# Designs tried in a protein design chat: VH-VL binders against Putative pre-16S rRNA nuclease. Part 2

Target 1, 151 residues: Putative pre-16S rRNA nuclease, of Pelagibacter ubique (q4flq5)
Amino acid sequence: MITIEDFKIKHTNKVRFIGLDLGSKRIGVSICDERQSIATPFKTINKTNTNELIDELKIIIKDNNIGGIIVGNPVNMDGSLGRSAQSVNDVASNISKSIDLPVILWDERLSTVGAFNLSSLLDVNVSKRVKTIDQNAAAFILQGAIDFLNN

## First folded at step 7 (VH-VL; from t10 with heavy chain N56L)

Design t14
Fold by ESMFold2, look of step 7:
Structure t14 (fold): chain C 151 residues (1-151), chain A 128 residues (1-128), chain B 111 residues (1-111)
Amino acid sequence: as target 1 above (151 residues)
Amino acid sequence: EVQLVESGGGLVQPGGSLRLSCAASGFTFSSYYMNWVRQAPGKGLEWVGQIRNKALSYTTHYAESVKGRFTISRDDSKNSLYLQMNSLKTEDTAVYYCARGPEYILGSGSWSDWFDPWGQGTTVTVSS
Amino acid sequence: DIVMTQTPLSLSVTPGQPASISCKSSQSLLDSDGKTYLNWVLQKPGQSPQRLIYEVSKRFSGVPDRFSGSGSGTDFTLKISRVEAEDVGVYYCMQSIQHPTFGQGTKLEIK
């Protein structure tokens, strides 16, 4: 894995990124456009171990021209890594070892939503709203990261 | 009854190797992280290392004092935890305990980190 | 990683008197889930360690009410309101917010 600052220097604007919310019961996936300007909800993954998650990610990466993976990092307010952040770091490290793409941890405290409004996107029936909560959290994470990369 | 039983301790010369085992029973072993903790004669407790469960692909973490020399592994089908100790030093002399760590399921976002139970320990003596 | 520092390292107490053990961590033990992962472990003479208190102040089943834990952030205290002969042993604080580390231990003896 690499820092998002290092990735900012090395990345290209010709590929899409995915964002992952690993802290949810259902793992949320988001995707951005090839200009890396807008993150949108994409998919929810219902897997219980990292190997199954990696298999699903490989399919998504191949099908969607993915050039990088952004993982939300639930650090404590003082910047230290608690138990939740340690588990996320372990999963991200396993992804990085198994998938030949940059994997970046994004500090979720740094996200700025800008033109994105989760409440407006969730104004549908309860069942559909529940299924998209993880995807919308993943979109929030990815939007924060791509805003940083482009500003 | 939840139980952990260590074995494999003994006398080894400096530079030697030894393999410890921990047999688990009474709980779903595969759901839990597992730890090794040691206690040198007359000293306090020192965490040696931890192995994650299947959800985290069995990743391992070690105290700096043993990193590169000790390897933790597990076999969930045998409810067994192992500690391979290489390049042993006299300061590795201790009683070695296995201890149950947290239960973790990917995507649940919660887990408990109680060291309970502890085994009764197995003694490793490194001397010439 | 997180250093846990206990004071005092030994304590000699007359039966029936209170005892207090301090534990300091090198960083906050408060996790993003709102819980503080500070534990106390007791090792009685000739025995393996056993659980005493979790989440700062919560007693494990079978632990007498005379044991109480308190504190927040980086500063924690274990108190025994009335020390009994069975309380003899070494008390360790232990953090479980990340890979675990222990204090040096406090040996409690009866005078």
Scores: ipSAE 0.013, ipTM 0.611, lowest interface PAE 8.0, mean pLDDT 82
Fold by OpenDDE, look of step 7:
Structure t14 (fold): chain C 151 residues (1-151), chain A 128 residues (1-128), chain B 111 residues (1-111)
Amino acid sequence: as target 1 above (151 residues)
Amino acid sequence: EVQLVESGGGLVQPGGSLRLSCAASGFTFSSYYMNWVRQAPGKGLEWVGQIRNKALSYTTHYAESVKGRFTISRDDSKNSLYLQMNSLKTEDTAVYYCARGPEYILGSGSWSDWFDPWGQGTTVTVSS
Amino acid sequence: DIVMTQTPLSLSVTPGQPASISCKSSQSLLDSDGKTYLNWVLQKPGQSPQRLIYEVSKRFSGVPDRFSGSGSGTDFTLKISRVEAEDVGVYYCMQSIQHPTFGQGTKLEIK
């Protein structure tokens, strides 16, 4: 696993990312375009363990030519890591060990600044504005990360 | 009824080894974090270590005082929790409790932090 | 590690009178999920610990309503409105936002 800052320095080629929200009622998955401009809700995964999740992610990664994984990191406002952040880190670590792609933990505190226009962007790219809360969360996570990389 | 039963305590010399067991019943053991907590004679409660569940690949964490000497493991098929204690010291003398931690299900979006029940404890005495 | 500090460490109470125990944490126990992971545990003489309160103020099943928990952030209080003989023991505050840590314990005795 690497930080978003380290990734920005080491990786200059734009690749498609998958975004993961592991904190929702269901595991939310989002995917961005090849230009890393817009993140869109993709799928909800109903798995109860990390191995099953990894198996499904491998399929999604292959089918969509994904070059990196963004995982939302629910860091507390004071910078401490609660149980949510700890569990996310464990899952992300396991993903990183099993999938040969960069895995980036995205500090969710940073996404609130860029998220003001995400709903409008999603409305343009999502047909019939049918959105789930879980899928939207994953899209917010990924959008925050790619916005950071583009700036 | 939810129940935890510890076993394996005894008298050992400094530098010796001992393995404790905790048998769980009455709940879905595999969904919960499990903890070991100890209490030295006449002292307070001290967290020893934790093993998380399958959803988190059974990751373990230990108190600094036992790190490198103690190992926690579990067998979900047997509803059992274990504490392997090596290089025992006199200060490890205590009643050792197993305690159920929070329930965690990947993708559930919620935590159930019961941290209940506690077992009856098993006594470990380290003395020359 | 999060340090939990209890006051007082001991108190003697006349039956029927109220009791109050304070607990302070070295950092906030509020997690990103909106829950505050502060617990109260009682160990009666010769018995295993048992949890009384979770998430600051929620009583476990079977816990009398004379027990109440309150507080937020880093400051918490356990109150017993009318102390009874069966309430004798050592009370611990415990955080569970990270790896569990306990306060020093407060020994409650009857006068």
Scores: ipSAE 0.614, ipTM 0.858, lowest interface PAE 1.1, mean pLDDT 91

## First folded at step 8 (VH-VL; from t14 with heavy chain Q50E)

Design t20
Fold by OpenDDE, look of step 8:
Structure t20 (fold): chain C 151 residues (1-151), chain A 128 residues (1-128), chain B 111 residues (1-111)
Amino acid sequence: as target 1 above (151 residues)
Amino acid sequence: EVQLVESGGGLVQPGGSLRLSCAASGFTFSSYYMNWVRQAPGKGLEWVGEIRNKALSYTTHYAESVKGRFTISRDDSKNSLYLQMNSLKTEDTAVYYCARGPEYILGSGSWSDWFDPWGQGTTVTVSS
Amino acid sequence: DIVMTQTPLSLSVTPGQPASISCKSSQSLLDSDGKTYLNWVLQKPGQSPQRLIYEVSKRFSGVPDRFSGSGSGTDFTLKISRVEAEDVGVYYCMQSIQHPTFGQGTKLEIK
């Protein structure tokens, strides 16, 4: 696992990413285009253990030619890691160990503060993008990450 | 009824080893974090360590005071929690409680913090 | 580790009178999920600890309504509106946003 900042330094190729919302409410999955311009909701995974999740992710990764995994990291506003962040980190760690792709933790505080690329919001499909981002936390996470990478 | 029952306490010499057990019943043991907490005679409560559930790869955390000496493990098939204590010191003398931590189910939509119940405790005495 | 600090460490109360215990944490106990992971635990004489309050103000089942918890961030209070003989014991505040840590304990006695 690496931070988005570290990944940005090493990231050179445009590949499709998968975004994961590993929050307690549901497991949301999003995918971006190859240009890393738009993140869209993909599906919700209804698994009860990490191994099952990983198996499902492997399928999604293969089927969609995914080259990286962005995981939302619910860091507290003061920078501390609460229960949610701790559990997310554990799951992400397991994913990283089982899937041979970069696993990037995205600090959700960055998304909360509105760190979106204006160009992304002004895209041709802005209405659809905004709608999907508002409706899916995983897409929101991924969009934040790719916007960061593109800036 | 949700219950935790500790066992394995006893008298041991400094440098010795002891293994405590905690038997759980009345709940889905495998879904919960489990904790050990100890209380030295006349003192307050001290967290000893935690083991998370299978979903989180049974990750463990320990208090600095016991790190490297104590090992927490669990057997979900037996609804059992264990505390292996090595290189025991006199300051390890305490009543040891097992306590149920939060429930964590991936994708459950719930993050409950049921740090309840506590077991009755088992006494460990480290003395020459 | 998050340090929990209780005040006072001992309290002697006349039955029927109120009691108040303060607890301060070294960092915020508010998690990203919107919950504040502050607990109150009571250990009655000769018994195992039992949790009274979770998430600052929520009472466990069977806990009398004379017990109330309040606070936010790093400052918390447990109040007993009318202390009874059965309330004797040591009260601990406990955070559970990370691995649990406890306050020093407050010994409540009856005058």
Scores: ipSAE 0.637, ipTM 0.862, lowest interface PAE 0.9, mean pLDDT 91
Fold by ESMFold2, look of step 8:
Structure t20 (fold): chain C 151 residues (1-151), chain A 128 residues (1-128), chain B 111 residues (1-111)
Amino acid sequence: as target 1 above (151 residues)
Amino acid sequence: EVQLVESGGGLVQPGGSLRLSCAASGFTFSSYYMNWVRQAPGKGLEWVGEIRNKALSYTTHYAESVKGRFTISRDDSKNSLYLQMNSLKTEDTAVYYCARGPEYILGSGSWSDWFDPWGQGTTVTVSS
Amino acid sequence: DIVMTQTPLSLSVTPGQPASISCKSSQSLLDSDGKTYLNWVLQKPGQSPQRLIYEVSKRFSGVPDRFSGSGSGTDFTLKISRVEAEDVGVYYCMQSIQHPTFGQGTKLEIK
């Protein structure tokens, strides 16, 4: 896996990102536009192991010109890695070994409602769609990360 | 009934090797992390290591005291957990328990399920 | 590794009297899922360990209600409201937020 700072240096302007919520019972996937401005829910993956998840992700990556994968990291409020974060890190590491794209862990403490609302103001025509999906954790994760990358 | 039964304990000289087995029944073995815990004579409980399930590619973790000498493996088709112990030391003398850890299915974990059940234990004695 | 510290390490209790065991952890045991992964385990004489309490205060199936757990963050307590003869053994606190570690154990005896 790669730091979010290194990712800023290495990514291209003409690819989309996906966001993953690996802490859910069903794996949430979000996708952003080519401007990397607005995250939108894309699909839910219901697979039983990491290898099956990776196979599905490879299809999504090919079909949508994906240039990076953002994974929500459920770090504890004191910064430690509890059981939830440890399992997410294990899955993300396996994804990173199997998919030749940058995989970045995004600290979920940084994905606030404020960050989500600000992105809606910056894109009036798309903001309604983002608001209707604001309970989708994968979209919140991706939105937080792309807001950070665009600052 | 959920059960774990250890076997393979015995007397071994320092520097020797021993392989422990744990037979599991009454639950979906492949969905659970599995663990080894030991207890030296007159001492408290010490976690030895874990092996995760298929969802996490069977990754293993070990206590520092055994790292590099012990190897945990499992065979989900036989509902069996193993502990290969090499380069044994006198301080490895203990009762060894297998213990069921939490269930993990991709994207969902039951992190409250630490050590239920425990096996009855098998004794390893490392002595000259 | 998270260090678990129990006090006292031994106690003798007259039957019918209460007992209290303290456990302190070197780090918070609260996970991002909102649960606190502090457990209590009992090892009766000549037996393998058995589960008593999980998530600080939840009794495992078959555990009598005279056992109660409490605490938060790094400070935890196990109480037995009225000790009975079958309660003798060694009590361990154990964290499971990371790879498990145990307290030193508290030996409970009847006097």
Scores: ipSAE 0.360, ipTM 0.741, lowest interface PAE 3.5, mean pLDDT 85

## First folded at step 9 (VH-VL; from t20 with heavy chain W114Y)

Design t27
Fold by OpenDDE, fold request of step 14:
Structure t27 (fold): chain C 151 residues (1-151), chain A 128 residues (1-128), chain B 111 residues (1-111)
Amino acid sequence: as target 1 above (151 residues)
Amino acid sequence: EVQLVESGGGLVQPGGSLRLSCAASGFTFSSYYMNWVRQAPGKGLEWVGEIRNKALSYTTHYAESVKGRFTISRDDSKNSLYLQMNSLKTEDTAVYYCARGPEYILGSGSWSDYFDPWGQGTTVTVSS
Amino acid sequence: DIVMTQTPLSLSVTPGQPASISCKSSQSLLDSDGKTYLNWVLQKPGQSPQRLIYEVSKRFSGVPDRFSGSGSGTDFTLKISRVEAEDVGVYYCMQSIQHPTFGQGTKLEIK
């Protein structure tokens, strides 16, 4: 695995990324364009085993000429890693070991996903908005990452 | 009925080794984190270590007090949890409990209850 | 490690009277999934620990409604509205946002 900062330094050529949201009731997958301009929802994966997930990712990666993997990291606002972040880290690590591509954990606090999740904890009235974000969480995660890389 | 049953406790000398077992029944063992918790005589509860499930590559974590000496493993085919204890010290004397951790299913987006149930415990005594 | 601090460490209560135990964590127990992973565990004399409360205020199945949990962030409280003889034991707060850690325990006795 590599940090987004290190990746930005080491990689000058643009590649297509796949974005993963492992924190919802479904595994969200997004893909960006070759110019790393726009992330779009791609599909949801209904796998309960990491190995099965990896197998499906390999297919998607090959079919779409993916050159990197962005995984949403639900870091707590205080910077600590809770259950979700820990599990995401483990899954990302396994992906990194099995797929020969850069795997980057994207801190969701830096994206809209994190902001909306925080708001949902503070205000019940934003629950509908959070739900909408959850449905597109993988795309928002990836968009945040590629925006970081482009700036 | 969900049940955990510890075994393997006994008397050992300092520097000795002992292997504890925990037999699980009544639930899908392979889906859950598993923990060891111990309690020295007249003292509080102390977490010993955790082993996560296959989905997370059986990752283990240990308390600093036992790191390098204790090893947690599991055999999902036998619904069994193990604690290998090496280089035992007198301060390792305790009742050792196995406790079920959360259920982790990839893509579930939710975590189950934690530390339910507990086993009856098995006693380890380290003494010369 | 997250440090859990309980107060008081011992409590003697007349049957029928209320009891209250405080628990403080060294950091927030609110996780990114919106859940706060604070638990209360009771160990009755000569028995294995048993869970009473999870996620701050949720009673485990079979736990009487005289038990209630409250709090947020780093400050939590377990209350027993009417203490009964069967409530005697040691109560532990436990965080489970990371690998679990326990408070020192509060020994509840009957006067």
Scores: ipSAE 0.746, ipTM 0.886, lowest interface PAE 0.6, mean pLDDT 92
Fold by OpenDDE, look of step 9:
Structure t27 (fold): chain C 151 residues (1-151), chain A 128 residues (1-128), chain B 111 residues (1-111)
Amino acid sequence: as target 1 above (151 residues)
Amino acid sequence: EVQLVESGGGLVQPGGSLRLSCAASGFTFSSYYMNWVRQAPGKGLEWVGEIRNKALSYTTHYAESVKGRFTISRDDSKNSLYLQMNSLKTEDTAVYYCARGPEYILGSGSWSDYFDPWGQGTTVTVSS
Amino acid sequence: DIVMTQTPLSLSVTPGQPASISCKSSQSLLDSDGKTYLNWVLQKPGQSPQRLIYEVSKRFSGVPDRFSGSGSGTDFTLKISRVEAEDVGVYYCMQSIQHPTFGQGTKLEIK
């Protein structure tokens, strides 16, 4: 795993990222464009263990020519790591060990500062809200990360 | 009934090894973190280590006092938790408890934190 | 590791009188999910530990309502409104936001 700051320093070439929201009710997945300008909701993964998740990620990564993985890190406001952050770190670590791509934990505190809610913009139907909210969260996470990289 | 039963305790010399077991019943063992906690004679409770569930690839964590010497493992097919203790020291003398940790399901977005029950404990005595 | 500090370490109480135990954590036990992971564990003489309270104030099934937990952040309290003989034992506060750590324990005795 690598920090977003270190990644920014070490990597000059733009790659497509996959964004993961592991802290929500379901695993949300997002992907950004090749220019790292826009993150888009991709899908929700319904897996029960990390290995299954990794297997599916490998497919997505290959099919979409992904060059990096952004994982939302639910850090507490005081900077401490709770059990959610710990589990995310475990999963991210396992992903990093199994997939030969940079895995970056994105501090979600950096994304919550804005009043802009991506999910609210994409919500057309309340009935689909549950299904799409996790995807939107992943897109929000990824958008935060790529915005950081572009600035 | 949810139950944990430890076994494997005994007398061992310093530098020796011992393997403890914990048999679980009455719940979906594979969904829970599992912990070892010990209590030296007349002392308080000390966390020894944790093993997380399959969802988290059985990640383990250990107290500094036992790191490098103790190994926690589990066999979900047997509803069993293990503690391999190597290079035992006199200060490792204690009653060892297994205790159920939180339930975690990947993609559920929820936690259950019962940390209950505790087993009856098994006594480990390290003495020359 | 999160350090848990209990006070007092021992308490002698007349039956029917209240008891109070304080627990302080070295860092906040509030997690991003909105829950505070502070527990109280009782170990009665000659028995295994048993959990009484979780998430600061929630009683386990079978725990009498004379037991109550309160607090937030880093400061917590366990109260027994009317101590009974069966309440004798050692009480531990325990955090579970990370791997568990325990307070020193408070030995409750009856006068």
Scores: ipSAE 0.669, ipTM 0.870, lowest interface PAE 0.8, mean pLDDT 92
Fold by ESMFold2, fold request of step 14:
Structure t27 (fold): chain C 151 residues (1-151), chain A 128 residues (1-128), chain B 111 residues (1-111)
Amino acid sequence: as target 1 above (151 residues)
Amino acid sequence: EVQLVESGGGLVQPGGSLRLSCAASGFTFSSYYMNWVRQAPGKGLEWVGEIRNKALSYTTHYAESVKGRFTISRDDSKNSLYLQMNSLKTEDTAVYYCARGPEYILGSGSWSDYFDPWGQGTTVTVSS
Amino acid sequence: DIVMTQTPLSLSVTPGQPASISCKSSQSLLDSDGKTYLNWVLQKPGQSPQRLIYEVSKRFSGVPDRFSGSGSGTDFTLKISRVEAEDVGVYYCMQSIQHPTFGQGTKLEIK
């Protein structure tokens, strides 16, 4: 895996990313456009182990020209890594070992603040951007990360 | 009906080795994290280590006091948990409990389930 | 490691009277999933430990309603509203937000 800062340096804006919500009962997958501007819900994966998840991800990656994987990191508000964050980090590490694409952990605390700042300060059509973002946690994770990458 | 039964305890000399087993029954063993917890004579409970299930690639974690000397493994086909103890020290003298942690499948986990059930314990005595 | 500190380490209670045990953790036990991973465990004399309370205040199956847990953040309390003879043993608080760690134990005795 690489840091979001390293990815920003190596980042290309001509490929799509997927976002993963690994803390959900059903694994949410989101996808963004090739301009990396809007994240939308894409698919739900119902697999019981990491190897099955990886197999499904490989299909998605090939079919959709995916150049990076953003994984929500559910760190606690005080920055500590609780049980939820530890399990997500373990799964993300296994994905990174098996899939030859950048895998980035995105601090989920940042998605709420980042989306709010972008909506409130930089775009006069804030209401339309909010309407295009589904409540799916995977889409919010990916949207936060691509907003950061495009600053 | 859910049961954990430890075995393999005994008397060993310092520097020796011993392997503990825990036989599980009455539940889907392969879905659960499994743990070892110990209790030295007259002392409180001390977590020894955990082995996760297949969903997390059987990752193991250990207390610092045993890291590098103890190895946790499991055989899901035999519903069995193991603790290999090497380079034993007198302070490893304890009752060792097998304890079931949470059930976890990918994307679904409750971290509340530490620990139920506990086994009856097996005694390890490390003495010259 | 998260350090769990219990007080008192020993208490003697007249049957039918309440008992209270405090537990303090060295850091918050609140996880990002909104749950607080504080547990209480009882070890009766000559027996294996048994689960009492999870998620601060939730009683495990078969635990009498005279047992109650409360607290938040780093400060937690186990209360027994009316102590009975079967309640004798050592009570441990335990965090499970990371690899589990236990308090020192509180030995409950009947006067």
Scores: ipSAE 0.300, ipTM 0.733, lowest interface PAE 3.9, mean pLDDT 85
Fold by OpenDDE, fold request of step 14:
Structure t27 (fold): chain C 151 residues (1-151), chain A 128 residues (1-128), chain B 111 residues (1-111)
Amino acid sequence: as target 1 above (151 residues)
Amino acid sequence: EVQLVESGGGLVQPGGSLRLSCAASGFTFSSYYMNWVRQAPGKGLEWVGEIRNKALSYTTHYAESVKGRFTISRDDSKNSLYLQMNSLKTEDTAVYYCARGPEYILGSGSWSDYFDPWGQGTTVTVSS
Amino acid sequence: DIVMTQTPLSLSVTPGQPASISCKSSQSLLDSDGKTYLNWVLQKPGQSPQRLIYEVSKRFSGVPDRFSGSGSGTDFTLKISRVEAEDVGVYYCMQSIQHPTFGQGTKLEIK
C-alpha cells in the first residue's frame, strides 16, 4: 500500500485506476480514463469475502489494463479510523498483498465536493441526486483521487 | 439460543503453554468477529485479542500485553474459537472469556454490533 | 488504544434511589456510519459480564427500562432510575469502535 502523496511523487506516468467503494450495500467499482480525467461507474461486485473480491478484481484489472487501485477510506471527521475504515484497510491490505499494483487509500473526506460536482453532471434531477451519489460512490471516490493527482 | 462455552483453562507454570477453546452455537459463527477478554482476580476486564471473520481474511489484533505470545485462531467449520497462549506469565492469570463481536458482511454497508453473549469463562492460573 | 475513564469507581446506593455513572473516552466514539459505539456491561457477583446498553442508549433484550444510557462523542452516562438489589455488580463502559477497551469499572453496592 502507498499513500496518494507518495504515489504522486513516485509515479510520473499516468495509469488507469480502478476505484472501489467497500462501504456500500454493494461493492462499487469505477474506472477512470487513461488520462486520469474522468472516473465512471463500472460495475457492482457481489462477493462475500475478500478472496472472491480479489479474484474478480484481477479479471477487471487485466481486461481494462488497470495500473492502480484506489480504495475509498471512510475516515471519521476527526481523523480517527472507525469500524468501516478498519475493515476497508484490512481489505485493501489483502488486495495489496495479492495484486501487484499500487493500492491507495483515498480519504473520503477529501472527495465530498467532488462527489457533488460529479453528481450534478450525471443527474439533473435533484431528487435522484442522493441516490445517484450512493450508486456512484465508487466513481466519486476515484474522481477525488485522480483530481488530487492532477493538481 | 446464542451460546459461547470456553474450555481449556488450568494450572500452568510460568513459561508454559495453554490452549483455550470457545465453542459457539445458536448463530452464524463465521459472520462474526470474535474476541477474547480476560479478568485477573479482583481486577477489571481486559481485552486480549480479536479475530475478524473470513470476509476480512481472519485478521487478528492483540493487546500489547500478549502480543507475540498469544495467537487467536478460529475454525468456522467447527464453530470454534481458539487462544493459543505461549510463554505464559503470572500476570496472565485470569478468567478468560470469549465474547462475540460485530457481525460483518463484505459489501453490506452495515454493522451489527452485539458483543453478546459472553461465555462462562475458563480459569487460567499461571503459578510456579 | 482508546482509553475509557469511569467515575465514580464505586457507589453505594439505597434501594429505590437513583444512580449515575459517567464514562469518558479518549476519542470520539462516533463512527462514519453514524453510530456511536459505546456500550455498558454489567458483571454481577460471580457471573460473566453481560451487556446492558449498546450504541449509547439502546437497551439490550431483557434489560429493565430503569436503565438508561445517554451521551455523545466522548462523554457518556449510565443512569439507573431506581436501584434494586439485583443491580449490584460492577459496571463497565466499553467502546467498540475499535477493538474493545473497558473503563475501570464501577462497583455498585446497596446500602
Scores: ipSAE 0.744, ipTM 0.885, lowest interface PAE 0.6, mean pLDDT 92

